# Ledger of designs, part 28: VH-VL binders against q9lj97

Target 1, 262 residues: q9lj97
Amino acid sequence: MSQEEQPKRPQEPVTYGDVFEVSGELADKPIAPEDANMMQAAETRVFGHTQKGGAAAVMQSAATANKRGGFVHPGDTTDLAAERGVTVAQTDVPGARVTTEFVGGQVVGQYVEPRPVATAAAMEAEVVGLSLQSAITIGEALEATVQTAGNKPVDQSDAAAIQAAEVRACGTNVIAPGGIAASAQSAANHNATIDRDEDKIKLIDVLAGATGKLAADKAVTRQDAEGVVSAELRNNPNLSTHPGGVAASITAAARLNERADI
Below, E stands for the ipSAE of ESMFold2; O stands for the ipSAE of OpenDDE; V2 stands for 0.75 times the mean of E and O plus 0.25 times the DockQ between their complexes.

## First folded at step 11 (VH-VL; framework fv_masavibart)

Design s5 (at its last look DockQ between E and O 0.00; V2 from the best seeds 0.00; counts 0 for: pae E 17.5 > 2, placed apart)
Fold by ESMFold2, look of step 11:
Structure s5 (fold): chain C 262 residues (1-262), chain A 120 residues (1-120), chain B 110 residues (1-110)
Amino acid sequence: as target 1 above (262 residues)
Amino acid sequence: QVQLVESGGGVVQPGRSLRLSCAASGFTFSSYYMYWVRQAPGKGLEWVAVISYDGRNKYYADSVKGRFTISRDNSKNTLYLQMNSLRTEDTAVYYCARTGWYRYQAFDYWGQGTLVTVSS
Amino acid sequence: QSALTQPASVSGSPGQSITISCTGTSSDVGGYNYVSWYQQHPGKAPKLMIYDVSDRPSGVSNRFSGSKSGNTASLTISGLQSEDEADYYCSSYTSSSTLVFGGGTKLTVL
């Protein structure tokens, strides 16, 4: 490209966008020391240790550089990390356990642990000579949300995200009666009139069996994830995605598909 | 009108190769997983190979793994099965089959089948 | 069981109802609603008769119905006719993300 020559850049902080594939407000935020500490703690809770070369390690290195450059101070926390959290969520998809790391609702790290679907299932596949492996589909990613956010009451942002996912899976912008988007919208409307969370319809009630409820399905792509994230963000009063929620699961599936070359 | 038409079957000696093809029409071929299913004379149905809609993922029954290769050409709406190192146990009618909208649902359309006979 | 179990044969007279069973496990028939049934006349390709346990494709007679209870799926054919004489196969999705077939049932119309 002719633009190999760049203007002189002043000394700048290391931002989330410099080291992670993130977008929006988070991409411009300098990585702060307490963000890194929170991620290290979250990784340690899930893995028993900090992942070598993982998100916590990258954040620690960036935060140290930012501190030495005078862009942040010890104890600083990025407002998105303080307000929306740093989380590590595990979910099961066909053939793998996926651990996904989030800052402010965006994926900053992913660890896949290949798992057989089940011991009996693996034996059955060998006996009948069947071996099916495929990319994670939109329906499968929606079902994976049950593991990370199944007890969350359905709200309008969830319904919008699910609708965006179903439209992309089916290639049609017409909502089918009895589809998961229709169910999610009904659940969100119902829940708006319910006072006690225990009585609300939960994501598991809508998303369980999503692969069987979709009229069509497809492998999750990066473009699909971007559309679903946009829908969830625009329909959340906090202008954020839910950790381990619909957009997060679709994004994790897209990144897993890219990383596994599937 | 969905149609699947297999071709390329015949009589071959053990150790030889054959290539089957399946011409698809009447649907958006590139949106569907495609299967080969076989049936030995007087026997039941046996799954052989599966290929994803874009051709990037391929799966095989253990009885054919390493010998058979499934492929597709979405620009020509054609599914293929390359069968190498054929054995007498591979003698069967080979069907081209489509699932419904989901890769692991029912086989909603079948071709007429093409007979492969492996004999000395 | 490593495959779905069907009776080897069943028979009935014209006008009767018959039922063909397909027994699996909680890892297939019992655990998923992706059971299908195929009719195959001699020398012909299989034809999908029932999918998703109980749904009929367009053009399949309402004399064919499907159901399941626990780990056993059933195909019921009412008002038997001579053209119903064929082999019938069940199939189910499994927890291994695979599809399996039953061994087949020969239906004889007496």
Scores: ipSAE 0.000, ipTM 0.380, lowest interface PAE 17.5, mean pLDDT 79
Fold by OpenDDE, look of step 11:
Structure s5 (fold): chain C 262 residues (1-262), chain A 120 residues (1-120), chain B 110 residues (1-110)
Amino acid sequence: as target 1 above (262 residues)
Amino acid sequence: QVQLVESGGGVVQPGRSLRLSCAASGFTFSSYYMYWVRQAPGKGLEWVAVISYDGRNKYYADSVKGRFTISRDNSKNTLYLQMNSLRTEDTAVYYCARTGWYRYQAFDYWGQGTLVTVSS
Amino acid sequence: QSALTQPASVSGSPGQSITISCTGTSSDVGGYNYVSWYQQHPGKAPKLMIYDVSDRPSGVSNRFSGSKSGNTASLTISGLQSEDEADYYCSSYTSSSTLVFGGGTKLTVL
């Protein structure tokens, strides 16, 4: 390869924010080799292998680039990854297994695997080779968000997404004073006055028991997901959805429902 | 544009302490390894200390190990060098340098340096 | 760590080509492709001229080129100009996971 064909060294390191929808201090940190190794190990532990195109692969690629660029050295790890860990967690929700990947407490990847709902009816359907999957509801999807992003401080983007979800579930634009949307907005407003993330209200505080907090509920549709995604994006200065967040959970539910032809 | 401005140099007696600062601007400071490099009068360049982008990893030249401490405040875009137990051989212009690349690569930006003179 | 070995001085006339050598060991220059070159004018900070043996930063004249053979890296300056008169330092990564500089070369343009 002629010297002319060598790609120019990047002028800046590949950060977490460049490759993942993360925020705060983590977003500005170069991806380090040990971070990637930790993720690879975590994926392997959970899946038996690294996921193609998954967080580990992305992190490895980024870390490699950063090493080439001299922004990181072998053995380097970020403080957030070191302190808070790199983890892969699986949660079973009705109709699916959700695997979420975390770096320093922030979601960097999410995988949804459809699973038959072990209802008595499903057991009968399994005998007939027909997996009767119950449709995932908006409430259930919101509750599932607790498993993937429960420790995320509530922000305006989250509040907007939750409001959109409630509107879709209830079929009304009226925000109930004691509803989940109102709670989310209150949380977001409160958090805006708090400096430390540790002291902020988290999604778990708002979305726990979401099915019981909704005046009405319905199976998630693609249109519902689009509405929620739109709401989250419009209220996010980064114009992105949070991995494993509200919009992501609703979208995952919609996809599962479509696959189940429900 | 990338700027590095050193300060804190001066004349001190042997055994005393001095703290250098380097103010960084024009780039994402928290994304880069930063270095101190010194040059004694009429002499060559010597690597002194390096700190990782997040401040977790620090490396020192043998000549200053145990006496010097490198640190950074990313919120202030500032690099520091605490110099204790100063010796006459520590007399040098001290440069703050950014590595566009890690410590085993190259320094793409340098400050103008600050002079430290250790004399009786 | 001992400094990389550079000639103390080199000289050339305008328009000529000169080469500055930087000799190390298999534990530094010969072991890695992390050789950089710096130009330093009197009273000024060093300026990066070459990195990774032969790569040139943006804004650096194409008159400057770098190469390496065995344990010796070389900086070549073609079409020598009066402004090229300066001290030149090589640097390399070492097996000790540290950076080492050469002793420097004074280039005089005659």
Scores: ipSAE 0.000, ipTM 0.512, lowest interface PAE 11.7, mean pLDDT 85
ESMFold2 (binder alone), look of step 11: mean pLDDT 92; pTM 0.938

## First folded at step 13 (VH-VL; framework fv_masavibart)

Design u1 (at its last look DockQ between E and O 0.01; V2 from the best seeds 0.00; counts 0 for: pae E 11.7 > 2, placed apart)
Fold by ESMFold2, look of step 13:
Structure u1 (fold): chain C 262 residues (1-262), chain A 120 residues (1-120), chain B 110 residues (1-110)
Amino acid sequence: as target 1 above (262 residues)
Amino acid sequence: QVQLVESGGGVVQPGRSLRLSCAASGFTFSSYYMYWVRQAPGKGLEWVAVISYDGRNKYYADSVKGRFTISRDNSKNTLYLQMNSLRTEDTAVYYCARTGKYRYQGFDYWGQGTLVTVSS
Amino acid sequence: QSALTQPASVSGSPGQSITISCTGTSSDVGGYDYVSWYQQHPGKAPKLMIYDVSDRPSGVSNRFSGSKSGNTASLTISGLQSEDEADYYCSSYTSRSTLVFGGGTKLTVL
């Protein structure tokens, strides 16, 4: 009845790759306690609090587990977090305020908030030389997608959504040669044959400068958003839209334009 | 075969400095936390310092904090202990020790030790 | 300073079992499962006998076993042999990124 092996409590470290969609050297690093503290500080400075279920909370949970498992010491930091930073950045884009959280230069969290549009009060401040913020256009909403999902590989659902947006912006259901929809469809077809994500064509490659590439443009309406959402959903095997993707950006723009309608 | 070899011990006066080295072989040195542990003659074991695999994180016993510096050169597979402002209480055999790859799992390999004697 | 408490000495006859205790706090032995035990013969470096409370390294006899309850860890040596006569030290990882050793126990085989 003797046992050669004692009862075991096997436990591997929780790495950045286990929890976040990151790559390279960072993916193999155990999440360290000071990395989590740096993210909490960065979130608190930007939001006034730690985001519930956000990157700091996830990192704190992982770091606590790693400390209990003996995989890290209290006060440890990874070299990538220490040297390249842990940051929270906010930017205002057409239709949205985008908050992106980074560790070592890689995205670990992203949040999209609707951006208010110009109000009728701007009419009185529209004296010569003072530019009035326009209603958000389809082109501007497509460019906003670069900020929120620019590094995403283009797939068939993206191509369908972009086509729906372009035909509504231009007032025709014919795909223009050299237009954004044509580029997006070509990228989606190309990416279907590529294994490495780094070699895939990304949304930024197609959507950057969208306002200058559209033959015509218009303010986003609710009907436009519904059409783009329908196209993205219909062409996604998971029957869903991508957070911060084309449909999400167009929908945010439509909501903001409707709120500004007085 | 894992091997740890300490060197640099000797007799020094109080207030002087000494640098210990530990040559490592038989394992991927850059993947392991490394430790210094000392034992005064006729006394028990005392942990001195630890350094992470990449050298970024360092921790010290209160008795040596501010006077000793642990470091490593992963290109030379060598661990160091710079001992400044030495005191008679620092007289001990100093061991270099290894633990588990990612975490503390006891010290499965020790060097032979190097004697440091601090005496007037 | 925190230190782990061990009896100064224990003794036993060949073939018997003996147990060495190691008492700490909730900040070390009680809070973590990173207790290790070392055997040290005179003039030699310590040898790891037990880690993670109860795990044996390859090559360590199954006569050595470890356990803990609350803040107290225990090393049990069964089938005591003359070669087991040595000093035994426990060690634990602490919540402050430090390591602490017990004062050591001299095992005498009568």
Scores: ipSAE 0.000, ipTM 0.435, lowest interface PAE 11.7, mean pLDDT 80
Fold by OpenDDE, look of step 13:
Structure u1 (fold): chain C 262 residues (1-262), chain A 120 residues (1-120), chain B 110 residues (1-110)
Amino acid sequence: as target 1 above (262 residues)
Amino acid sequence: QVQLVESGGGVVQPGRSLRLSCAASGFTFSSYYMYWVRQAPGKGLEWVAVISYDGRNKYYADSVKGRFTISRDNSKNTLYLQMNSLRTEDTAVYYCARTGKYRYQGFDYWGQGTLVTVSS
Amino acid sequence: QSALTQPASVSGSPGQSITISCTGTSSDVGGYDYVSWYQQHPGKAPKLMIYDVSDRPSGVSNRFSGSKSGNTASLTISGLQSEDEADYYCSSYTSRSTLVFGGGTKLTVL
């Protein structure tokens, strides 16, 4: 009677940090079945179906593993998900529709769909010399950051990342007065003097309308993403990029552009 | 307690100028974008202008662009709206407002408003 | 025509639940996640009731709730009371980094 080797129970639960680029308390939380169900419902509401390989699918897989391991039970939900919700949000930015998936306020997925620029936006793009490229531009990626991290107080790492992005977009190391980089640096410096986060300048205050604030723009490349990531990391004492932040958005854009070229 | 107090409203003839002020207190004024919103009698709310926390960035509604100037003095915790070339359609109660946490979150505090009447 | 469309008026009886819609009709609406709702009584300044589609400021009754579906945001008032009679405005930001208000909805409590 061959002792059916009981599948080795995972010694550790699958956490959000294991499968998503999340940080803080959420990263250490086991993915719960109800979290996955909420995401599934949210995806279905927005897309009409669950996304293949999307956050819901990943979460379901993880939750299933966790149930098998006894780390979670049917009906369980993560406190952060319960308190802050699991949401899928769509936002139209110039030239694109951005869909962002959130668990407890943190980004767990992001999709960017190119959209025709509306006439008004086209006019603005024309004024700024932005060629309507099918590829996601640095400006568009920066604007997309507003959707994922718009309420984040601007810090030095953000400012550095934004500066790197602007340099890449414009092809010049000169920081334009009144540009996004300058604004971001000013915001970061200001925020350093403010104690309360609610009183600090947020990324949305800097990055809203980013496409129109750049002197030049271009499609995001992998090299651009690497540069921006490096800048953010060098200026972050934690040596990490902010989920859904500037570097993350640029990286996502680069990946999407690469896929489109395949 | 957060307070916004508008002043400077009155009756003026078309083509004239008027300057509105908004005195802010109870919060770090220099940390917030500030807005002017107006409401014509019996009509809805209309966004007029916004100014960044440092005063470097200004945005205007198309209806007032080129005629109105928003400014601020952070040392005095005061927001201003210089209104030039006033038109009858500019007649409204003008509110100064603050956003809650970020520029687009919404206006969590409003002044009482000041009435501007442009009439011949 | 406003980028945000609201019904001109809605009515309900005390204790009922009513919903006010706010639909983005223009490509100018830049972000559907930044929808705010304001209540305005006659002769008074507007009051923020909902922000970020569904978040409620402190001091606002839990009878007020916000939601969105597609390009339509909704304000729901449950347990309607006489004091809820007011004008309600939705707002959002535009792709041009400006703000826009809906045309307003007059709520009458019957």
Scores: ipSAE 0.026, ipTM 0.504, lowest interface PAE 5.1, mean pLDDT 85
ESMFold2 (binder alone), look of step 13: mean pLDDT 92; pTM 0.934

Design u2 (at its last look DockQ between E and O 0.02; V2 from the best seeds 0.00; counts 0 for: pae O 7.0 > 2, placed apart)
Fold by OpenDDE, look of step 13:
Structure u2 (fold): chain C 262 residues (1-262), chain A 120 residues (1-120), chain B 110 residues (1-110)
Amino acid sequence: as target 1 above (262 residues)
Amino acid sequence: QVQLVESGGGVVQPGRSLRLSCAASGFTFSSYYMYWVRQAPGKGLEWVAVIRYDGRNKYYADSVKGRFTISRDNSKNTLYLQMNSLRTEDTAVYYCARTGSYRYQGFDYWGQGTLVTVSS
Amino acid sequence: QSALTQPASVSGSPGQSITISCTGTSSDVGGYDYVSWYQQHPGKAPKLMIYDVSDRPSGVSNRFSGSKSGNTASLTISGLQSEDEADYYCSSYTSRSTLVFGGGTKLTVL
């Protein structure tokens, strides 16, 4: 009678930090069954199905392990997931669709789907024989931030990130009066005096039309992204970048440009 | 709530000019490509013109090229279509429509349309 | 301008599923996944029902679905309702950088 070795109960729960590149409180949280279910539902809503090897699948596996270990119970949900939600968001950038998966505001997955540029510019490209594919510029990445974090009140970290982006776009450390960096700083300063978030200046107010507000623009590079990320981090007391924020958008753009060999 | 409201339509004689406006609200107008699409009575849809979010790039259907001018004032959240040298075949309901910021994603919002009738 | 080809009319009974086809050249429909579908009731502006071949805007019923095979995109309406009676247009942003519409399909609910 071969004693079926009972699978050794995991000694420790599988946490978000074990399977995802997350930080803060979430990293130490055991993945709960309802978290996985929420992600599954979110993926299904967006993709029509759960992604193979995607966040939902990973979370489901982890949650199952945690249940077996007795670390979580059926129906359990992580407080952060419950409070801030589990979401899957899609953002279109030039040349691609980016799908980002969030748990409690932390990125747990990201997918990039290449998409042909089908814009007014593409129409012109056909007429003038230009490439339909163009690198994502800093200005464009900043504008893209409006879609992902447009309603976020501008804070010092945002202002710093935007300044870093502008500097890199323009190749000068001089902050132009009336530029997006100046506007962002002003917004951040103003917002510091406002108690209600609804009354604060939002990123959308600053970054809308960013491409037209920059004195110069250029394709986003990895170095640009690193600079912007550093700026945001240095000015964020939490030492984190905002999901879907300025640094995140620039980073995404850089990655896309690299993949496109642009 | 996103709203697009066309105005400026009417009855004009061939060769005359007309200017259409589209007032936008409920979204960051300056972040979106805007289109004019027209529909002749009892006919299908035809795109007319497109303008980039910053107004720098403009493109036209061959049927209107050289006669129509699309423009926008982002400070006023308004899209315009200047129609010159109007022809009878330009008779249509003209819609302003919004699409994605970076690429075509269909026209997710339309105005109610404004009728332009070109007749002798 | 190369027009996408749609059937002039389709009909179905309530509760049935119907499909409207939209056929173009390889560059029109088969090339890029920029197919959108619009519903238009008489005297009304078109309404986006499907974009990017199969994506559905918020607020659009899940009875509407889009697909593509080869050079033919399809709009499927399941559980046909009387309110679905309308004209339907497909469109595509082509590889030739031209926005084209289908000729439209009149859907009659019997």
Scores: ipSAE 0.015, ipTM 0.515, lowest interface PAE 7.0, mean pLDDT 86
Fold by ESMFold2, look of step 13:
Structure u2 (fold): chain C 262 residues (1-262), chain A 120 residues (1-120), chain B 110 residues (1-110)
Amino acid sequence: as target 1 above (262 residues)
Amino acid sequence: QVQLVESGGGVVQPGRSLRLSCAASGFTFSSYYMYWVRQAPGKGLEWVAVIRYDGRNKYYADSVKGRFTISRDNSKNTLYLQMNSLRTEDTAVYYCARTGSYRYQGFDYWGQGTLVTVSS
Amino acid sequence: QSALTQPASVSGSPGQSITISCTGTSSDVGGYDYVSWYQQHPGKAPKLMIYDVSDRPSGVSNRFSGSKSGNTASLTISGLQSEDEADYYCSSYTSRSTLVFGGGTKLTVL
């Protein structure tokens, strides 16, 4: 039951809610062929091409299934996409360029392009003549998630990813009371009982100041990223990771650290 | 032969200012981070400030931030410490110190020090 | 105030070996290899004896050696001589890129 609904002919339409973390009116709308074409055009305008596995590709696949099943016609556009548009926006953050894709004013995808990042500690160390590796720590990667997904409500997949990260940073399997993992799990449990997203606890509320809240910290390794990704995947009903989320930030940090070592 | 010679120490009242100088010779001054380290009478060593070899970056101990300014003139091979708003706890011998070329490797050369006394 | 703990004094007889400890935390001595040791005779500027935990500058006797284990760095002086009588300071950088010194150890050669 934690799996994504598989598109089937001719059972039911694939909606935005089936394939994206969206809410409200959009979540129940079948993905229409012209919606997908508009996203492809928006991605091409920004990148010069479509993103493999990105929002346009997902929408094209869903729209094809919906057309084959008779749920939409080739020229159909959802009212929300027609009225509010389909857009792609880019934002630069420490360690990454984040591209956010919108349909009807809601986020349907984020593409994270990893970029080298220097920590404040590494910059100050260079001022005093220390030779420190510009390594991104687990705590710093968790804080970077605040910049890329800070307003996202905390869910169980986030809590699992944060727990995996804290366990690896501190070298213990025991969840400390009042630690980041404990706070994230409490937030996820609380949010499961809350209807309005505005009232939910957000990632920024848990992850802000993560480097100061961890009992210990370490540079992110590829094995750390694999563990965090696995935890987020196993605890997501859609069996996927969140673009710009906890696993994405940890993975980006691991890749940057590998290049710094080589 | 590497030499570092501090000057500018003296007796001054709290709240006043004083400027220290450190004349460097015998090495390529512009390749070295330069430090100020102080020692109160009968007490231990305390780091005060550092300036990068090109003068672009400066860093200070918390006890002196906002009151002291480190600077250098590479054309004159001279390091400076401008000390404003002096307090009695700033009373110390002030040493100019050098570390490794382009890299921290401890303080391999020190001046003889100059005494600053802040007394009311 | 000092972030690094040293014994106030140590003594030894000529020809003996002695060890001076320097205890910090995982945020300084334990976390970084930027530990240095300085010898200071009365009325003189300090002299660098050890840097980077265990490296000796040119001209420093191999009777002086440095090491660390966990959060504690150690300076060992073998074959004590009368001129070794001095104050000894350790230092380390911290995770906040500040430099801290120990309180100093007075070595007396008996």
Scores: ipSAE 0.029, ipTM 0.535, lowest interface PAE 6.7, mean pLDDT 83
ESMFold2 (binder alone), look of step 13: mean pLDDT 92; pTM 0.940

